# Designs tried in a protein design chat: VH-VL binders against Pseudouridylate synthase PUS7L (pus7l). Part 19

Target 1, 228 residues: Pseudouridylate synthase PUS7L (pus7l), of Danio rerio (Zebrafish) (Brachydanio rerio) (q1l8i0r370to597)
Amino acid sequence: GFVNYYGPQRFGSGSCVQADQVGLALLKENMEASVKLFFTPEDDDDLQNKAKRHFLHTGNAKESLVLMPAYKARERLMLRALHRYGSGQEGCTRGWLSLPHSMRVFYLHSYCSRVWNQAAKYRLQKLGFKPVQGDLVWAEPVKGLKDATEELSAPQIHVVTSDEEKNEVFSLDQVILPMPGNSVKYPENLLGQWYQDRLAQDGLESCRFRVTPLKLNVPGCYRPLLAK
Below, E stands for the ipSAE of ESMFold2; O stands for the ipSAE of OpenDDE; V2 stands for 0.75 times the mean of E and O plus 0.25 times the DockQ between their complexes.

## First folded at step 14 (VH-VL; framework fv_socazolimab)

Design q3 (from m4 with light chain D52E; at its last look DockQ between E and O 0.65; V2 from the best seeds 0.00; counts 0 for: pae E 2.1 > 2)
Fold by ESMFold2, look of step 14:
Structure q3 (fold): chain C 228 residues (1-228), chain A 120 residues (1-120), chain B 109 residues (1-109)
Amino acid sequence: as target 1 above (228 residues)
Amino acid sequence: EVQLVESGAEVKKPGSSVKVSCKASGGTFSDYAISWVRQAPGQGLEWMGYIIPIYGTAYYAQKFQGRVTITADESTSTAYMELSSLRSEDTAVYYCARGDYWTDYYFDYWGQGTTVTVSS
Amino acid sequence: QSALTQPASVSGSLGQSVTISCTGTSSDVGGYDYVSWYQQHPGKAPNLMIYEVSNRPGVSNRFSGSKSGNTASLTISGLQAEDEADYYCSSYTSSDTLVFGGGTKLTVL
């Protein structure tokens, strides 16, 4: 197989700033920075990018709204909120709340997807092409909790043991890596240490992965290292 | 190309649970939000909630909070909706639906619908 | 939770135009440009006709959408027999939910 990287759509393909930077600002609850990053223009001279440049240069939401094309509903709602409530912390928070829930979540996921991609590169470079002690795999279902109609238990995470590494019990296509969040388990090897260090680089060492002002909870998830 | 295929019709007794599946094909499953909408016989559409499979978080309409569970399994490209404590008013066609990437507020692809009948 | 109000039925003759209304509040239709319209023929799943108030997802330009205040409108011009169906509006709400209108049965005379 090949590595199961998240693709460009997850990062706002073709933008001057990656959507992951908006997500990082939101995780740090820096609403003012997140809005400025949201309005980062592309290298085109169309009307929407001219409106974005005007906003970044002047901070004038009303004038920028006049310039923003009518079909740019999300940008226009953000500018309306900024004009009504100001461009400070509260105004930017109200601006984000004017966007649908899925759009707010997108930016947080973009950041976490970038960390996942970097983790996948590190894991292969440092730990090689075989499962090792401390890697994560899906656990076998608990037999005693199953009934005839459906599984009664949620999928569980199993940590590869040294014996399982020695006996090659698992293959690399069974290895999963966490997307950062508040409800995931990290590998019990050098990769787990890498996750902690990587999040600390961005100031997220004590991050709860919740953005309460935006009604967002980021539990995380698991993604197979290899695509199939 | 893009298809949402739901599980077959179900007949259930009051007080039981039903779990409807929605298998996606023709794209990357994790790129989209999957929503659930139901329609009682002769009635209109009713939104139940959604999940973004890659993100793992589900969100529900207040009416169904506590009775519905929406989940997803990326390995099989399948979303699930489970409704518990069934009563006759839950008799309906249950649709899964999705929009463009990350969209949770309009749906251009719909499953064929799953008829759930609750009777004794 | 907000109720979106649609007329129960509308009718029009072949070749004419009809308009279906969808009225909400400032916390849904009035507060967001996230209004959609769906066509549903009997026994079939809904089909998206308009999203974000006025955008067409590759459907005929005979279908157009608009909004004024708390009321969204779907206009169907040049009525054809196959336009006979139920039509539903939907809107995003300030509670991070999606609501549908009660539906409008369109009869083509």
Scores: ipSAE 0.490, ipTM 0.751, lowest interface PAE 2.1, mean pLDDT 86
Fold by OpenDDE, look of step 14:
Structure q3 (fold): chain C 228 residues (1-228), chain A 120 residues (1-120), chain B 109 residues (1-109)
Amino acid sequence: as target 1 above (228 residues)
Amino acid sequence: EVQLVESGAEVKKPGSSVKVSCKASGGTFSDYAISWVRQAPGQGLEWMGYIIPIYGTAYYAQKFQGRVTITADESTSTAYMELSSLRSEDTAVYYCARGDYWTDYYFDYWGQGTTVTVSS
Amino acid sequence: QSALTQPASVSGSLGQSVTISCTGTSSDVGGYDYVSWYQQHPGKAPNLMIYEVSNRPGVSNRFSGSKSGNTASLTISGLQAEDEADYYCSSYTSSDTLVFGGGTKLTVL
């Protein structure tokens, strides 16, 4: 199978330039940096990019707003807020709050998905193409418990044991990787260490994946390593 | 064509829970959010919450916080809404609706609705 | 959150124009350009007619949306029999929720 890349930074996707960086800045609660990143211009010389450049160069939200095309709704909302509240930490916070929740959380997810994608690559490169000890898989519903109230209990995560590795109990198709968040388990192998190191490199070793001022919470999730 | 197909009608007793499913076809979950909206008989529409399936993260209206659980199974392209501690006031048609990932504040596709009746 | 305010009913003759208002607050309609309109026929799911105040997702150009202050408006021109339905406005809110109007029953005479 193919690696199950996902998110804005999925393999081959050119969209949402630096969305992950915005997400990282937000996770660090560096609002000013996040706003600057938000207005990162593309190479095109269209009106929206002119407006973005103007903002980055002058810090003048009002003038930038005038330049920003009407169809750039997010950017306009942001600029409007910045004009009203200033371009400091508080103003930038207000800027983000002027955007819908889904738009805000998008950037956090963008960062997390990027990390996942990198994790997937690392997993295959370093640990190979078979399940290994410490990998995560979905726990099989214990067949025998009759009374399993059909309540689709959230599938439990199982950590592959050495014996299971040896006996090839699982296939690579069953391996799942966590998207970073505050409510996920990490693999208990080199990949787990990689996650820790990767997050630490970004200054997120103690990150709770919550941006309280923006009412954002990222619990994380699990995704199959391979796509079906 | 994108279609959202919801599970069948439910009759529940007060205090019980109901779980409604919404299966999407003709598209992917990758770039969309699934919202749940209910409509009591003869009443207006009420937004309950939404989920971004690829991330498994749901967000709820405050009114339903703690009582509603929205989940999604990407492998089956199915979203779920579970409402617990049912009351007579929860009698309604429950709709799943699709919104764009960026624009989850409007819905371009709707399920057919699931009637949930709560009666003693 | 309180529902957006819509007239309970409006009526118009075939070929005429009608306008449905949706009044909110600065925390919703007045604060965002995220107003949507839905048409709902009896026993059916709502259909998106307008999004972001004035955009049409491939619907008839007879339907148009506008906003002034805290009030959004849906105008239906050239009324047809099939336009008879309930219409709901919605808006994003500062509480990161969606709020709907109470709905307007449109009768075509």
Scores: ipSAE 0.627, ipTM 0.847, lowest interface PAE 1.1, mean pLDDT 91
ESMFold2 (binder alone), look of step 14: mean pLDDT 91; pTM 0.928

Design q4 (from m4 with light chain S95D; at its last look DockQ between E and O 0.65; V2 from the best seeds 0.63)
Fold by OpenDDE, look of step 14:
Structure q4 (fold): chain C 228 residues (1-228), chain A 120 residues (1-120), chain B 109 residues (1-109)
Amino acid sequence: as target 1 above (228 residues)
Amino acid sequence: EVQLVESGAEVKKPGSSVKVSCKASGGTFSDYAISWVRQAPGQGLEWMGYIIPIYGTAYYAQKFQGRVTITADESTSTAYMELSSLRSEDTAVYYCARGDYWTDYYFDYWGQGTTVTVSS
Amino acid sequence: QSALTQPASVSGSLGQSVTISCTGTSSDVGGYDYVSWYQQHPGKAPNLMIYDVSNRPGVSNRFSGSKSGNTASLTISGLQAEDEADYYCSSYTSDDTLVFGGGTKLTVL
């Protein structure tokens, strides 16, 4: 199989080039930085990028709004809010709140998905192409419990044991990796340490993956390392 | 063509729970948000919440907070809505609807709806 | 959250134009350009007709949307028999929710 990377749309291309960085700034509750990143211009000399450059250069939301094309709805909402409330921490917070929830959480997800992608790469590079002790897999539904009300209980996570590694009980396609969040388990091996170090590197060692002022919460999730 | 196919009609007793499924086909599942909207008989539409399957995170209308659980299985391209502590007022057609990740405030595709009847 | 206000019913003759209003508040219709319109025939799921106040997702150009203040409007020109349906407006809210109007029954005479 191939690595089940998050797509570029989550953090990568076009107007979202800095989406992961925006997400990081938001997680740090650095609203001013996040807004500046939000208005990162591309190399193109179109009206939207002119408007973005103008804003970054002058901090004048009103003038920037005039320059911003009508079809740039998010940017216009942001600029409108900044004009109204200022470009400080509070104003920037209001700017983000002027955007729909999904648009706000997108940036957090962008950061988290980027970390996941890096984790996947690290996992394969450092721990190889077989399940190893400490890896996470989905727990097999205990066949024997008759009465298990078909309630699709959230699949439980199982940590691969040394014996299971030795006996090759699992395959690599069963390995799952957590997207960072406040409600995930991390691997109990070098990859787990990597997650900790990676988050610490970004200043998120104590991050709860909640941005309360923006009503954002990222519990995280698990994704198979390999795509089927 | 994108299709959302929902599970069959349900008849439930008050106090029980119902779980409705919504299977997506004809497009990508992970790049969209799935919302649930219900419609009581002869009434309007009511938004319940949405999930972004690729991230597994659901968000709910305040009215349903604590009583509704929206989940998704990417492997089967299926979203689920579970509503607990059912009341007669929960009798409605429940729709799943797809919205773009960026534009989850409108829905371009809808399921056929699942009728849930709550009766003693 | 209170539903957006729509007239319960409107009627028009074939070939004529009708307008359906959707009135909200500054926290929804008036606060955002995230107004959508749906057409719903009896026993069917809603169909998206308009999004972002005035955009058409490949629907007939007979359908148009506008907004002024806290009121959004759906205009249907050149009424056809198939236009007879319920119409719902929706809007994003400052509470990060989606609110719908009460619906308008359109009768084509």
Scores: ipSAE 0.683, ipTM 0.866, lowest interface PAE 0.9, mean pLDDT 91
Fold by ESMFold2, look of step 14:
Structure q4 (fold): chain C 228 residues (1-228), chain A 120 residues (1-120), chain B 109 residues (1-109)
Amino acid sequence: as target 1 above (228 residues)
Amino acid sequence: EVQLVESGAEVKKPGSSVKVSCKASGGTFSDYAISWVRQAPGQGLEWMGYIIPIYGTAYYAQKFQGRVTITADESTSTAYMELSSLRSEDTAVYYCARGDYWTDYYFDYWGQGTTVTVSS
Amino acid sequence: QSALTQPASVSGSLGQSVTISCTGTSSDVGGYDYVSWYQQHPGKAPNLMIYDVSNRPGVSNRFSGSKSGNTASLTISGLQAEDEADYYCSSYTSDDTLVFGGGTKLTVL
């Protein structure tokens, strides 16, 4: 197969949209920075991008709202909230809350998806093209595990052992990598150290992957390294 | 040509559970919020919650929190809704639905509906 | 139960216009521009007619949406026989939920 990278749609469209950076600002609860990033204009001369530039240059949400095309409902609601509640931390928080939940949480997933892509690249460069000790794979289901309580208590992630590496028990298509979140296990090898260092680089070494003011939680998930 | 095809009708006893499937075809699956909406006989529509399949995280209406579980399986392009502790008020047609990319509040694609009847 | 109030029925003659109201609160219709309208024929799934208050998803321009304060409206002009159906509004809420109106039966006379 080939590497199962998250596609560009998870990061926004156009050359100037940086959804993952919005997500990072939200994880750090820097609401003012997140809104400025949300209004990052594309390299385009249309009305929506003129309105975004006006907001970034002037801070005037009311004037920017007048310029914002009617079809940009999310941007218009953000600007209405900023006009009503101000452009400080509280106003930006209320602006985010004016967006539907799925669209708020999108930005957090965008950041985590970027980290996953970088993890996949690092893993192949440093650990090669076969499963190694410390990689994660799905555990074999326990027969007879029938109810939700038993299934919830059963281990579902297996860490590849040294013997399993030597005996080539698993293949690369079985290797999974975590998308960062508060409920995932990280690999027990150089890749696990890489995740820790990568999150620390962004100031997220103790991140809970929750943004309580926005009612957001990111438990994380596991994604196969190789596409099917 | 996006289509959502749900599993067949169910007759259930009070206190049991039901699990309805929703198979997507004709487009990408993983990046679209799949929502569940039900409609009791002669009644209106009631939103239950949604999942974005690629992340496996579901979010629920408070009314159903603790009784509903929404899941997705990317490999089969199928979403599931399981409702537990069934009672007669849960008799309804259950729809899966989706809208545009990441959209959880309007739906231009709907399953055909799955009738769930709760009786003895 | 519905959080949004719609009239139980409305009627109109072929070629006329009808308006269906959908009244909520400042926590839903009044607070958000995330109002949608659905048409549902008997035995069928709902069909999206309007989203974001006034946007049409490839449906006839005979269908238009608007809102004022806590009340959204669906107007159908040039009424046709196939417009006879149930119509539901929906709105996003401050609790991060979606609520629907109780539905309006449109009868074409």
Scores: ipSAE 0.550, ipTM 0.792, lowest interface PAE 2.0, mean pLDDT 87
ESMFold2 (binder alone), look of step 14: mean pLDDT 91; pTM 0.931

Design q5 (from m4 with heavy chain I54L; at its last look DockQ between E and O 0.61; V2 from the best seeds 0.61)
Fold by ESMFold2, look of step 14:
Structure q5 (fold): chain C 228 residues (1-228), chain A 120 residues (1-120), chain B 109 residues (1-109)
Amino acid sequence: as target 1 above (228 residues)
Amino acid sequence: EVQLVESGAEVKKPGSSVKVSCKASGGTFSDYAISWVRQAPGQGLEWMGYIIPLYGTAYYAQKFQGRVTITADESTSTAYMELSSLRSEDTAVYYCARGDYWTDYYFDYWGQGTTVTVSS
Amino acid sequence: QSALTQPASVSGSLGQSVTISCTGTSSDVGGYDYVSWYQQHPGKAPNLMIYDVSNRPGVSNRFSGSKSGNTASLTISGLQAEDEADYYCSSYTSSDTLVFGGGTKLTVL
């Protein structure tokens, strides 16, 4: 198997701006910064980048909307909201709300995906190529019970014990790593501490992974360390 | 190209549950919203909710909140919709559908539809 | 949330044009540019004809979409027999949900 990194598309299509930077600003609820990052131009001189530069230089959403090509629907809706509600924190919040839920979530997930990739790299470098104590795996279903009990039918997380490491009960393809969020369990080893330290480096040590003004909740999820 | 293949027709009793599967092929599975839309006989389309498999959280129309569970299994590229406490008015064709990358509001790929009949 | 209002039926002759309306509110059609149109033949899944008000996903340019205020419109020009179908609009809403119109039966005379 190979490492299950999130690919480049997750972080945006533009060479100058990556979607994870927008996501970080949103997690910190800095809506003005998030909108400026959203409009960061590429080093091309086409119409959409001219419109982005005009907005960043002038703050004039109406003039920028006139310049923005028609096929850039999301950029145009953001500019329409900024024109109607202003370019301050409240106007930028309303601008984000004019985008569909999945597209607002995309940016948050982009940041969390970057952290996941870094966690996967750290895990392999520091903890090696076999499951170790404190790693996470999916729990086995209990035999003989019906799925009428919701707890038994839901996916559950098991923490690898020292005996299970010693006896090689699991293989590396069973190891899962959390995508940061408010409803995930972190590994009970050096990787768990790494997650805490990594989020703290970005000022997210007390982050609840909720952006209430945008109606966003980021529960997190689990992703296998190795692909198939 | 992209294809969505749903599980076969079901006949169910009132009060029971049904779980419809939707297997995706052609491209990556994890980054595309899988939505569920139903259509009762002779009636229009009704949006039920969606999931982006990699994100793992489903979102539901208010009408179905509490009765519908949408899930995904990334390892099999399969999404599921489970509707509980079935009533006769739940008789419908259930479609899975998806749009472009991280797109939850238009659908250019549809499953063939799964007929669920709820009768005594 | 709120259902979108479409006429129950429209008709047109081969080679002519018809327009199907889809009326919502400022919380859906009027407030967003996330309006789509679907064609559905009997026994078949819906087929996307228009998204984002006017974009075509590889369908004939005989199909065009537009919007004014709270009303979106699908115009089908050069009617062909196979255009006879049900047509549904949809719109994103301020509740982060999707709503469909009630559908319009197009009859080609």
Scores: ipSAE 0.596, ipTM 0.820, lowest interface PAE 1.8, mean pLDDT 87
Fold by OpenDDE, look of step 14:
Structure q5 (fold): chain C 228 residues (1-228), chain A 120 residues (1-120), chain B 109 residues (1-109)
Amino acid sequence: as target 1 above (228 residues)
Amino acid sequence: EVQLVESGAEVKKPGSSVKVSCKASGGTFSDYAISWVRQAPGQGLEWMGYIIPLYGTAYYAQKFQGRVTITADESTSTAYMELSSLRSEDTAVYYCARGDYWTDYYFDYWGQGTTVTVSS
Amino acid sequence: QSALTQPASVSGSLGQSVTISCTGTSSDVGGYDYVSWYQQHPGKAPNLMIYDVSNRPGVSNRFSGSKSGNTASLTISGLQAEDEADYYCSSYTSSDTLVFGGGTKLTVL
């Protein structure tokens, strides 16, 4: 199998310019930084990038809005808000709130997915190509409980034990990794430590993955390490 | 062609729960958001919430918060909507609808709808 | 959240034009350009006709959308028999929700 990369930072896929960095800034509730990152221009000399550059250089949202093409809906909404409310923390917050919820959460997901992708790479490089103690897998539905109301109970996470590693009870395709969030378990091995260190490196060691001013919440999720 | 196929009609008693499925085909399930919209008989459309299957995160209208659960299974390209504590007022056709990840506020594809009848 | 306000019914003759209004507030229609229109025939799911106030997703150019203030409008020109349906507007809201209008029944005479 191949690594099950996902999100805006999928391997080989074009990603929004610095979407993950925007997400990181948002998680840190640095609204001004996030807005600046949001307007990061590409190398192209088209009108939208001219507008972005203008904004970054002048901070003039009004002028930038005039320059911004009509089809750049997100950017225009942001600039409009910044023009109205200013380019400070509050204004930038309002700018983000001018975008739909899905557009806002996208950036958080972008960051989290990037971390996941890196985790996947690390997992394979450092822990090899077999399930190891501490890895996460989906718990098998206990066959015997007749009355288990087919309530699709959220699959439970199982942590691979030493015995299970030794006996090769699981295969690598059963290994799942968490996307960072406030409601996930992390592996109980070197990978788990990696997650902690990685988040700490970004200043998110105590992050709750909630951006309250923007009404954003990222609980996280699990994804198979390998794609089928 | 993109298709959303929903599960069959349900008849439920008050106080019970219903779970409706929506299977997507003909596109990439991960690039879109799935919303649920219901329509009571002879009434208008009412948005319930949406999920981003790629991340498994759902968001709900306040009216349904705590009573509705939207989930998705990427492996089967299927979204689910579970509504608990059913009331007669919940009698409606329930639609799943696809929106772009960026534009989850309009829907370009709809399921055929699932009729849920709540009766004593 | 209160539904957007639409006329209950409108009628027009074949070949004529009709306009359906959708009135909201500054927290929805007036606050965002995220207005959509749906056509729904009896017993069928809604079809997207207009998004972002005026964009057509490959639908007939007979359908057009506009917005002024807190009111969005759907105009159907050159009315055809198949246009007889219910029409719903929708708008994103400041509460990060989607609100629909009450619907308008269009009768083609």
Scores: ipSAE 0.626, ipTM 0.847, lowest interface PAE 1.0, mean pLDDT 91
ESMFold2 (binder alone), look of step 14: mean pLDDT 90; pTM 0.922

